# VHH binders against Ras-specific guanine nucleotide-releasing factor 1 (RASGRF1): the designs that were tried, part 1

Every score and structure here is a prediction.

Target 1, 187 residues: Ras-specific guanine nucleotide-releasing factor 1 (RASGRF1), of Homo sapiens (Human) (q13972r240to426)
Amino acid sequence: KRNQVVFSMLEAEAEYVQQLHILVNNFLRPLRMAASSKKPPITHDDVSSIFLNSETIMFLHQIFYQGLKARISSWPTLVLADLFDILLPMLNIYQEFVRNHQYSLQILAHCKQNRDFDKLLKHYEAKPDCEERTLETFLTYPMFQIPRYILTLHELLAHTPHEHVERNSLDYAKSKLEELSRIMHDE
Unless a header shows other numbers, all headers, positions and changes below count from the first letter of the chain; Kabat numbers aren't used for antibody chains.
F, E and O are the ipSAE of ESMFold2-Fast, ESMFold2 and OpenDDE, as the mean of both directions, binder to target and target to binder. V2 is 0.75 times the mean of E and O plus 0.25 times the DockQ between their complexes.
[cut] stands for letters that were removed.
Atom coordinates printed by the task and the answers are left out, and those that the model quotes come from them; centres of patches stay.

## First folded at step 11 (VHH; framework vhh_7ocj_1)

Design s01 (from g02 with S31T)
Fold by ESMFold2-Fast, scan of step 11:
Structure s01 (fold): chain B 187 residues (1-187), chain A 123 residues (1-123)
Amino acid sequence: as target 1 above (187 residues)
Amino acid sequence: QVQLVESGGGLVQAGGSLRLSCAASGFTFSTYAMGWYRQAPGKQRELVAAITRGGSTRYGDFVKGRFTISRGNAKNTVYLQMNSLSVEDTAVYYCAAEPSGKWFYDSELYDYWGQGTQVTVSS
């Protein structure tokens, strides 16, 4: 059922936003502050290399999630293709993040050789809201998000008649996300 | 180090029942979404059932009302209870793990897969 696909998407988006909040609030912002300390365990350049534009990704998805919730409030009349029009122009941010990912993990591995940094990182990873997940895991979540949207749109289209007002808009959004995914993962 | 090991498959007569288990190791099971997929000869892999880390479930159209997915976080195991089996349920059944714990639509997103367990339903 079309509505069940949308409700599942809402739940998935809520969790993704929460994952991005943990990445930014538990790791990025504390480590950025540590880089400014008297004896930094990590440099500002290392912080930028590891996290890149993840704060911007978080903000983008907060907006997308709020928009999706607003459309749910219109249930049982449920149209949401226009939300992807807001998202699509900003997706170059994902291209940069995905291309930087291996370098990010390489820099993180190097930083973990510093005892002070490794101790601090483990302290942040022990926080209850991390639920036994590591910084590396949180950095990996954005790598799969565009493919997940493509599959969600594929499922949504399977339940959307050709006559439906948003059919063409959903097809367009899926096409653009597939284009981006191909560019990001073409190695 | 990551492993998903399916068990419980076998031969059963039409109308019978089977319970599949998938034992997981090498990752934090409780935070993952878990799913069962199946593939019959000459067909593409299709979703049988999925369960989020929060316990929400989704089922493939052909198994709704007959199959039930559940998880035991204490045992790092996901289960598939299969009732009212038909010959058309004959397939290799695979379990899969999804790291976000919330979304599970298509097999293409999953690198963590078991080797599969054969289910054969006789007329």
Scores: ipSAE 0.000, ipTM 0.205, lowest interface PAE 12.4, mean pLDDT 81

Design s02 (from g02 with S31D)
Fold by ESMFold2-Fast, scan of step 11:
Structure s02 (fold): chain B 187 residues (1-187), chain A 123 residues (1-123)
Amino acid sequence: as target 1 above (187 residues)
Amino acid sequence: QVQLVESGGGLVQAGGSLRLSCAASGFTFSDYAMGWYRQAPGKQRELVAAITRGGSTRYGDFVKGRFTISRGNAKNTVYLQMNSLSVEDTAVYYCAAEPSGKWFYDSELYDYWGQGTQVTVSS
């Protein structure tokens, strides 16, 4: 069952990386270019307010996904606590993103009052890889990622023997993620 | 605030039927995949049924042909119609929302917002 949790985590991480790619490539980068156009439908300040550090989050998870995929390829030995040691220090970027989320959505709502911007946004949202999802939806995905890791580690620990070499490292990672989640979602 | 509120559970005789509902609020329901998980005492939580944003459905092998999942985007509600119930279906049923609009079979990698609804099937 432990291996099943790890395989589920790999699939979830692949999906999350795909969501972040859509956010950055279909929305952030094109809108950043539009802000530099002759008649900008959105300002550079608005782009920064909406997307904040999402591009950095994408790069972080591309690295994490490749690391996780490499460990899976080394079956039958599935040891992955070291990947969380790399991830944890970099998760401070989520605190800024989560804290900024309501402001991001308010700025996006304001930008949608501009008819040119709204038309452009709808064209981007109509791309096949969006699968009828909106920019608001893609901006919401990072909000749930830390809770997802907590659940994954909880399940992984439930199937990891007390004497297992990486049990303490996994428990430490879960504890740190729970601390971060509380800081981000508390008053 | 994101909330999922389950209802429709209860006590039912083997061979009977129940319809569970999950009312969602605080997010764009139509963009999410919705699923039902169940957990019996001493057992691992397992996926019962899921429906993607596009309407594609997935079922656990143990409920195929007996349960039907559906969604009402206008009402922000997901439903689970449970037919031909057996005592083995006795569990707490949890509603879950998946923001990508896709669902992972046997995956519960994110939080549930409801307390769940108890389903008890007597022999």
Scores: ipSAE 0.000, ipTM 0.191, lowest interface PAE 14.3, mean pLDDT 80

Design s03 (from g02 with S31H)
Fold by ESMFold2-Fast, scan of step 11:
Parts: structure tokens; sequence; C-alpha cells
Structure s03 (fold): chain B 187 residues (1-187), chain A 123 residues (1-123)
């Protein structure tokens, strides 16, 4: 079952990277270009408010995904804990993104009152790879990513023997993600 | 503000069938993956069945071939058709929603859960 958890993690990471690529390539980059046009339907400040550091989040997870994929190709010897050593320090970017999320959606709602912007946004949302999802939906995916890692590590640890070489490292990673989640969501 | 309301549970004789429904509100249902989990007395919550936004399904080993998960996006509802029920299927059944639309975890740790519906199978 440990293998099932690891392969599920790889599948989930691939899907998340795809979602981030859609957010950045179908929305952020085209809208950033539109803000630089002769008659901008959106300002650069609005683009920055809506997307914040999502492009950086995309690059981080592309790197993490490639690392995870490389480790899986060395199956059946699966040692993953050191990949989280790379990921954990960079996850602080999620604090800013999560904190900004409600403001991001408010600015997006305001921008949608502009007919030119709304028409352009609907054009981007109509692309087949969006699968009838909206920009708002793509902006919401990062909100749940840290909780998903906690879930994954919890399941992985449940199926990792106490004597396993990386058990302590995985437990450390889970603890750090739980700490980050508490800080971000302030419950 | 996500709400999930399960229904369709009850008492049924071994070999019988039940159809569970989960009505969802507070989110764009068609974008989410939906799952059914169950918790028997003294056991941890376990995955019964899951369906992605694209319609791909995942089943727990002990229900494969007997249970079928489906979704009705027009009605914001996910269904679990349970056939050839055994005493071992006795549990509270919970509905769960997953925002990415693609997750395949054998796990009880979802953020959004319903209240559950009791299924009791007698011999």
Amino acid sequence: as target 1 above (187 residues)
Amino acid sequence: QVQLVESGGGLVQAGGSLRLSCAASGFTFSHYAMGWYRQAPGKQRELVAAITRGGSTRYGDFVKGRFTISRGNAKNTVYLQMNSLSVEDTAVYYCAAEPSGKWFYDSELYDYWGQGTQVTVSS
C-alpha cells in the first residue's frame, strides 16, 4: 500500500502542475500582455493582485514533480524524504498566496465589471484544457495544496515501517507542513 | 460553506441492494471529484469509491464489482449503487468532495464531509 500512496502522490502532483500551467499560461501571461496593450482592459496592478506569486509556485512544483518522477523511475527503491528538504523552505510563498486569496477574488470580480475584460476572460476560459473551469477555480487550487501534502504524508507514514531509513525525515516534513497550514489558515 | 447531505441508508438483508445519494451545495459540483468513505465500529474511515470530474472511478478492493459510483452534475448529486451487500458492509457512509477534481487517495482526510448515513446489513 506504500507503493499505492507514492504513485497516487505522483499522479496528484502531475495534475496539480497541469493546473498551475493552465493558470499561468492561459490566464496570467495573456492578461499580463493585455495590461501592456494600447487600450488595456486590465491594469498591471490588477494582474499582480489577482495572480500574486502563482508563477513562482508553478516553477517550484515543476521542479518538485521532476524530482518525484525521477525517484519513482528508480523503483522499487523509493527514497523521497530529501525531496521535501528542497520543497519545505520554498513553501513559505504559500503564506502570501493564501493570505491574498480573498483580495484576489475581489479584484477579479471588480475587473469582470469591465465588458472588454469579461469578454477576454471568457475567451480564455473557453479553451478545451480548462474543461469548463473558470479562472476563479484555478486560483483556488493552491489553497488546498498544503493540506493535500499533509494528507499524503500521513498516509505514507501509516504504511512506512518504524525502522525505515526515512521515517524520521518524513515525520519531520509532515510536522513542518502542519505548522505552515496552521499559520496560513489561522484557525 | 460547502454542504454535503447523504441519504438512502437503512437496514437491508444480506444479498440485498441500496442506493446512496449525496446532495452537494456551496461549490461548483462539476469541477470537484466526489468520493464515498465508510467507517465501521472500531475501524478507521476507508475509501469505498471515488469519481473524478472527468468520470474516472476508483474503488476499494472489497467493493469492486459490487458497488458502482456515478454522478449527476445537473442535480449536484453523487450516487453509490450497492449490490450484493454483506454484513461486513455495515458502516456509516460519508460523502466527500475534493477541489482538484482528480484525486485518487485511499484516505479519510478530506476537508469537506457530510453527516453520514447508516447502512446496516443483517444476515
Scores: ipSAE 0.000, ipTM 0.217, lowest interface PAE 13.6, mean pLDDT 81

Design s04 (from g02 with S31F)
Fold by ESMFold2-Fast, scan of step 11:
Structure s04 (fold): chain B 187 residues (1-187), chain A 123 residues (1-123)
Amino acid sequence: as target 1 above (187 residues)
Amino acid sequence: QVQLVESGGGLVQAGGSLRLSCAASGFTFSFYAMGWYRQAPGKQRELVAAITRGGSTRYGDFVKGRFTISRGNAKNTVYLQMNSLSVEDTAVYYCAAEPSGKWFYDSELYDYWGQGTQVTVSS
């Protein structure tokens, strides 16, 4: 079952990367362009407040996903704990997103009171790849990603023998993710 | 283990119809994009039809209007309805799964394929 957990993790990471791409390409970049227009329905300050550093988070996870694929392609030699060692220091970028998320949603709600902005937003939300999901939903996905990694590592460790070469590295990664989750989410 | 099992292939007369099914197991089917590929003797494998996680479809130019792809998430199965078959449709048909769910990202990630099912169209 260990290999199945690893494949499920890759599957989940691919889905998360797609969610981040939709957030950035269908919403952030078009709204940023709209803020630069002759009669802007939203300000650049509002765009920055709503989307925070989500574009940076997208780039991080695109790289992490490519790393996971490379390790999986080396099957049956599945060594992936080193990827978490690289990812862990970079996860401090989530502090900006997580701490400002509620304010981001408040600014979005305020912007939706502008009829031109609300019409434009609904147009973007109607795109097929959104699958009936709203901008608010896409802004919520990063809030749960670190907890999801903790769950995944917990499952992976349950299926990793005590003598396995990666066990200590996976235990360390899980502990660090739990620490990060506590300080960011106050759990 | 990931498994994709195709069924429904066989011999059919030109102008006839055939329905292929691909039963999936070992992964979260609803998150994956699913596709049908075919390979005729002496030719490279080509995409016939694809369906994203959300149900959006894509077709090869040679089958547009004749073939319909659909998915049943409750049954972990993807289908290919083939109408107005011609001799040129003769090939081994393969089911494939893409973890991105959207098809526009990294189609090379998985070579998760079924064993293939032979479709032969006679004149």
Scores: ipSAE 0.000, ipTM 0.121, lowest interface PAE 17.5, mean pLDDT 81

Design s05 (from g02 with A33V)
Fold by ESMFold2-Fast, scan of step 11:
Structure s05 (fold): chain B 187 residues (1-187), chain A 123 residues (1-123)
Amino acid sequence: as target 1 above (187 residues)
Amino acid sequence: QVQLVESGGGLVQAGGSLRLSCAASGFTFSSYVMGWYRQAPGKQRELVAAITRGGSTRYGDFVKGRFTISRGNAKNTVYLQMNSLSVEDTAVYYCAAEPSGKWFYDSELYDYWGQGTQVTVSS
């Protein structure tokens, strides 16, 4: 049913926002602080190269998640196509992240050769919220988010009648996401 | 192979409390959204409460502040604590499970349902 897809989308968005919070709060912010210490195990340039614009991506998805929550509060009359209309222009921030992801991982691998940094990173990765996941894993989540939206809209459209008021807006959003994905993931 | 078994229903006086349990088997419980629905005679099923994998909850307006949904992943069980019960809460209460956090559907969206437990509130 259409409403089940929307509820699943809300839960998936909540999980994604939580993963972004872990990336930013457990890794980015503590490592940024460490770069400012008396004997820094990592430079500010390395921090910027590893994490890119992930903090901005987190803020975007916090806002999107709150929008979805508001729509769920209007159950059973769910209207959500306007949220994608607002989201779509902002998703170009993913181009920076996706394009530089391999370089980010190379810089991280280099930093891990420093024993002080590797020890500190292992300490952060041991936090319960990480659930035995590594920093590399958290840096990978944004790589798949746009493809996941495409799949979600595909399922939502499968359960949306052709005469539904949102049909054309959802189809347009799916087409725009597919175009954006080709631009970002083909190079 | 999927099974949801409700328990804890019964007769209670207005103002009383009941705790419902739903024991799940045959699927990865921790990956599913769990919910409680109810159906009064002559009415359609309506959502009472739902809890997601991440612990987010949703309540029907008529029960907000009186009922609390929770889950115990170690026991594969979802609970509904019902306080300040009124005659209007009389219904058969159903446990339901649906995919949680899944962006990929290679089949129809399915809900699993239990067989229900009767809750009767007398004045």
Scores: ipSAE 0.000, ipTM 0.145, lowest interface PAE 12.5, mean pLDDT 80

Design s06 (from g02 with A33T)
Fold by ESMFold2-Fast, scan of step 11:
Structure s06 (fold): chain B 187 residues (1-187), chain A 123 residues (1-123)
Amino acid sequence: as target 1 above (187 residues)
Amino acid sequence: QVQLVESGGGLVQAGGSLRLSCAASGFTFSSYTMGWYRQAPGKQRELVAAITRGGSTRYGDFVKGRFTISRGNAKNTVYLQMNSLSVEDTAVYYCAAEPSGKWFYDSELYDYWGQGTQVTVSS
C-alpha cells in the first residue's frame, strides 16, 4: 500500500540521518580536532579531502527528516510532494561528495599508514553506535541516497492512482532525481 | 562501479537442488546485508533469504528448512543453496545488497540489485 511505502521512507530517512550523525560526530569532528593538536596524526587538508561536504549533507537531511515527520503526523492525509520540491534544488550539494568519493577513500587509505592515525581511527570505530561499521562504510552511505530516493519514488508512484493530486509532482521529482544521478555518476 | 552478478540458475527436476552464487564488486561487501528475492510471472517480488553483516539469517515462509543462505566475505560472494525444489520455486532470483548491514526497509527497497537468474523446476 501507498501508506506503507511512506512509513518505510520515514524509517529509512531516520536511519540515514543516524548514519550521517555517526559520520560527523564520531569521525569528522574528533578528527578535525586532532588535526589542530600539537602533533597531529592527520592534516586539515586530509580531513577536508576525506569528509568533503558531509556535514552540510547531514544538516540537509536533518531538516528533510523533520519535514517528513510533520507530514506523517497529518495521517491519514499523506501529502509529500511539496517536501520533495524543497529538497530537489539542494541535492546539488551531492555532486561534490559523489565525484570526489573515490579520491576520499584513497586519502583515507594513505592516512591509515600512520600508526597514530590508525590507532585513533580504530578507537572511534569501536564505539557502540558504529555497530562494527568502519569509517569507509559511513562514507559510502551518501553515495546511494539519491538512487534510493529514485527507488522509493518509483514504488510510491506504483501505488499512487493517476488521478491523485500528487501524481504529477512525484513524477517530476523522480525524473529530476534520475537526471541528477546520471550527471553525478556519469562523470 | 557497483555490480552484483548472479550465477547457478537453470533447469532442474522437482526434488532436485541448485546452488546460486552472487559475486559482488564496487563496495565494502563485508559491511552489507545481502539478500535473495524472487519474482514469478504475474506475482510480486518476495523475500527468499537474507543474511546480515553479523551472519544472522532470515527466510521466507515457503523456503524455510529447504534453502540455506551463506556468505563468503573473502570472496565477496553470497550463496543460496536450494534443496527439495518444487515447481512453485520457479522464478527469476535476484541478488540484493543493503548498506546498513541490518534489515533496513523490511521490504524490497534494497539499494543494489543484480540482473537476476532464471530458475525453472519441471514436474
Scores: ipSAE 0.000, ipTM 0.153, lowest interface PAE 14.2, mean pLDDT 81

Design s07 (from g02 with A33S)
Fold by ESMFold2-Fast, scan of step 11:
Structure s07 (fold): chain B 187 residues (1-187), chain A 123 residues (1-123)
Amino acid sequence: as target 1 above (187 residues)
Amino acid sequence: QVQLVESGGGLVQAGGSLRLSCAASGFTFSSYSMGWYRQAPGKQRELVAAITRGGSTRYGDFVKGRFTISRGNAKNTVYLQMNSLSVEDTAVYYCAAEPSGKWFYDSELYDYWGQGTQVTVSS
């Protein structure tokens, strides 16, 4: 049923927002502060290269998640097409993040050669909410989020009647996300 | 070392049931998505069932209502309960692990794979 796909999407978004919070709050923000310290183990340029626009991605998904919760709370009126309008500005942000990903990992690898940075990074990675995952793992989560939305839209469309008011809007959103996904796989 | 070890495969008659297990070691099991894929001779590998770290599941269209995937994080094991088996379910079944804990649709995204276990359903 269409509602089951929506509830699955809500659960997946909650989990993704949690991973983005870990990336930003446990890694990005502390490392940015370390770059401002008296003897910085990492430069501000390195922080920007590693994390790029991940903080913006987090904020956008917090908004998207809130929107999903609001629509579900308004059940049985379950209209979602307007939520995917939030994703359209995200297309450029994801394109930049995905294209930067290999460079991000290269800069991270160079930073890990610094003893002070490596110790600090391992300290952050040891926090319980990381569940033995590394910074590299958290940087990887956004790499495949757009393909995941494509799957969700495909399943939503499969359970959306041809006469449904938002069918054309969902199909359009799916097409745009598919285009971005192809760019991600090519680069 | 990372290992995924499947067990529970074998020969069964149509209409019967089997339970597959996949014991994982060498990575943080509770953080990973786990999946079962199958491949019959001359066919492409296809998704049977998957479960995210959060417990969300999805199934291939051919097995919906007959198969159930579950996970036991305390035992680092994922299970596939296969009911109402048909000859068309005959394949090698592979266990796979995906690090984001969220995906269950694209085999290219799984870094860790088991060696596979043969399931043969006779008429």
Scores: ipSAE 0.000, ipTM 0.147, lowest interface PAE 15.0, mean pLDDT 80

Design s08 (from g02 with Y32F)
Fold by ESMFold2-Fast, scan of step 11:
Structure s08 (fold): chain B 187 residues (1-187), chain A 123 residues (1-123)
Amino acid sequence: as target 1 above (187 residues)
Amino acid sequence: QVQLVESGGGLVQAGGSLRLSCAASGFTFSSFAMGWYRQAPGKQRELVAAITRGGSTRYGDFVKGRFTISRGNAKNTVYLQMNSLSVEDTAVYYCAAEPSGKWFYDSELYDYWGQGTQVTVSS
């Protein structure tokens, strides 16, 4: 069942990368352009406050997903712990996003009181690839990613024998993710 | 605040049927994956059925062909239709939600849970 957990992780990562792409390409980049227009419906400060470092998070996960795909293509020899060694040091970028998420949503709610902005936002949300999801929904996905990795590693470890070559590396990665989650989600 | 409330449990005779409902609030239901898990006395919680935001379904081996999961996005509700019930189906059934819209295979990896509803099947 270990391989099923790994394949599930690949599918979940692909979906997450797609969600980040929609956030950045359908919302962040168009709204950033709108802030530069002659009659801007939103300021550049508001764009920065709403989207935070989500574009950087997208780039990180594109790279991680490609690495995960490469490991899967080496099946049946599946060793993934080294990918987490690369990912873990870069996950500190989530601290900015997680800590400012509530403020981001408050700024978005305030911007929606502007009629021109609200109409433009609804136009972007109506795009087919959004699948009836709102900007608020896309901004919420990164909030759950680190907890999701913890649950996935917990399940992977449950199907990894104690004598397995990467057992210690996976356990270390889970411990680091748990520490990071506590730091980011502490009041 | 995410809230999941299960209903529809109860006592039923072997061979009978029940329909469980899970009403969700506090999130964009249509974008989440939804699942049903069960826990019998003295046993670990196990996956019964799951449905992705796109409508793809997965079932535990012990319920395939007997149970059907479905969702009503307009009502923010996920359902579990249980047919041909056996005494071995007796358990507390829990609703779970997963934000990516995808569920994990053969495992209890969801982030949000309801408090459960009791199903008792008598011979």
Scores: ipSAE 0.000, ipTM 0.197, lowest interface PAE 12.9, mean pLDDT 82

Design s09 (from g02 with Y32H)
Fold by ESMFold2-Fast, scan of step 11:
Structure s09 (fold): chain B 187 residues (1-187), chain A 123 residues (1-123)
Amino acid sequence: as target 1 above (187 residues)
Amino acid sequence: QVQLVESGGGLVQAGGSLRLSCAASGFTFSSHAMGWYRQAPGKQRELVAAITRGGSTRYGDFVKGRFTISRGNAKNTVYLQMNSLSVEDTAVYYCAAEPSGKWFYDSELYDYWGQGTQVTVSS
């Protein structure tokens, strides 16, 4: 049913926000602090190259998640196409992140050759909420988020009648995400 | 080398129960979403049940309330408990893995599939 798709989307969004929180709070912010230390194991330029705009992506999805959660609280009447209209202009930030991804991983690999940095990174990766995942894994999650939204909207539309008040808005959102995905993942 | 091995299929009478298992290797099981699909002769493969990395579940309408999907990350295994089986449940059941760990969709094509296990329900 349509509501089942929405509930699944809420849980998936909560999981994604948690992954972004781990990326930012367990890695980005601690490493940024380490770059400011008396004998830094990593430079501020390296931190910027590895993480780019991931902190902004986290804030974006925190807002989107709270919006979804509020809509679920209004069940059984679920109207949520307006959330995608708000989200779409901000998702252009993904283009920069996706295009930077290979460079990010190259800089990370270079930094891991520094013994002090590698030791510190492994310490952060050992935290329980990482669930045996590495920084590389967390940096990879945003790479596939836009395609996942497209799949979610496809399924939601399959359960949305043609006469439904938000059908055109959902079609529009899917179309825009598909366009963004083509631009970001052409090569 | 990714490998998914299904087991637990067989012949059962209508109203009976079966428990399917899928043992996974060659990838980080705990980070993947896992699903069960089925295909009867002459029909398309359809989603039976799915479980995300976080434990959220999704079921096909025809099995909801009768089947339960669960996962054992320590054993790298996903399970499908099938209760109140009917003749219409007769199919080859396939295990699948989704690398993002988020969810499965019925229109999605996944890279990791098992060989399947036959379930036959007699009247």
Scores: ipSAE 0.000, ipTM 0.146, lowest interface PAE 15.2, mean pLDDT 80

Design s10 (from g02 with F27R S31N)
Fold by ESMFold2-Fast, scan of step 11:
Structure s10 (fold): chain B 187 residues (1-187), chain A 123 residues (1-123)
Amino acid sequence: as target 1 above (187 residues)
Amino acid sequence: QVQLVESGGGLVQAGGSLRLSCAASGRTFSNYAMGWYRQAPGKQRELVAAITRGGSTRYGDFVKGRFTISRGNAKNTVYLQMNSLSVEDTAVYYCAAEPSGKWFYDSELYDYWGQGTQVTVSS
């Protein structure tokens, strides 16, 4: 059913927002603080290289998630195509993050050769909300998010009649996300 | 040991009204200064409204006359009544507590207790 696809998307978005929250609050912000300490185990340049614009990505998806929740509360008139307009301005943000990902992992690997940094990183990774996941895992989640939205929109369109008021808007959003995906992968 | 949970955000049309709530757990709510901050993507975090331990209020110039902050010490809750909303009010709204009971704009907050609540104003 169309509505079931939307409810599944809400649950997946909630999980993604939580993953971004962990990336930012358990890793980015504490490591940014460590870079300003008396004996920094990591430089501010390294923090910027590893995390890039992930904090901005988190805020954008918090907005998208709350928008999804609000629209679902207006059920059964489930209109949500315009919410994807929030994601379209992120073309440059995701393009930069995805293209930077390999470099991010290389800088992280180099930083892990520092004993003090590795010890601190393991301390952050041991937090219960990480559920035995590593920083590399959390940095990888955004790599697949745009493809996931494309698949979700494809499923949503499959369950949306041609005469539905949102048909053209959903098609447009899917086309724009496909364009972004192509740009990111055709390096 | 005080946890803050924001609620009341959502989608509203320009010119509409919305009321945000921030529920605090614990026995010390009445001793805290309470505030609302907001952040739109790519923008700096800004103070929207604050209320001191004694009940004095402070507002950002962009919301003065439209928003009202209040506190219910008996219910351990702080409220933000938002009237005459415009698309420029669209942001994630965060609730913050300051243990000394002082004004928020004199200090920097790098961590917030809640995830925030999204307010989206459509034209």
Scores: ipSAE 0.000, ipTM 0.058, lowest interface PAE 26.6, mean pLDDT 77

Design s11 (from g02 with F27S S31N)
Fold by ESMFold2-Fast, scan of step 11:
Structure s11 (fold): chain B 187 residues (1-187), chain A 123 residues (1-123)
Amino acid sequence: as target 1 above (187 residues)
Amino acid sequence: QVQLVESGGGLVQAGGSLRLSCAASGSTFSNYAMGWYRQAPGKQRELVAAITRGGSTRYGDFVKGRFTISRGNAKNTVYLQMNSLSVEDTAVYYCAAEPSGKWFYDSELYDYWGQGTQVTVSS
């Protein structure tokens, strides 16, 4: 059922936006503030290395999510392909994030050797909205997002007739995401 | 590294009940989202029920009010309680796990699948 796939996309996007909010609001922004303190437990360079462009990724997906919500509120007339036209040009931001991910985790591991930093990090990770997840877990969520869009579009296309007005646009979006995924993950 | 093993399937008369279990091996079960899917002969695999890491649930339209999904993290097991069964519920039921704690309608979005357990409902 095409509509079930669309509703699944909306819920998955809402969850992803919440994960990005936790990454930015519970970790990035507080650690950036800590780096500006008189006796910083982490440097601004370390913050930049760990989080890179994650704040920009969050803003991108907030916009995408609002676009999905707006179109679904127009149900039963659901047209979504144009949202991917907006998303696709901005996805180069994921190449930087994905390629930086291993380095990000190495810098995070180094920072955790500082007792003051490790204590502060554990305090942030203890917040209820983290649900016992670590910063490392939140940094890993964007690594899987492009592959998930590919699989979701695959299922959406399976429920979209060959002659449907969105067919070509959805197929194009899937093809571009597949190309990006291969480049980002060095296949 | 997660292995899923389903059990509890069998033959039951219409109006009856069955409880399916999916046992997961591995040390990260509590971090996974878990789902039940089914596939009848000649039909596409469809979502029956899913439960997130946090305990939020979702059900397929044809099973709402009749089936209940639950998880026992201490036993690394997810359960599907199936009540008021009809012949249309006859299918192979599959367990799936998703490492990020998310759940989706698309069966291909799950990283790990069990071998399936047959449920047959007779009239």
Scores: ipSAE 0.000, ipTM 0.185, lowest interface PAE 13.3, mean pLDDT 79

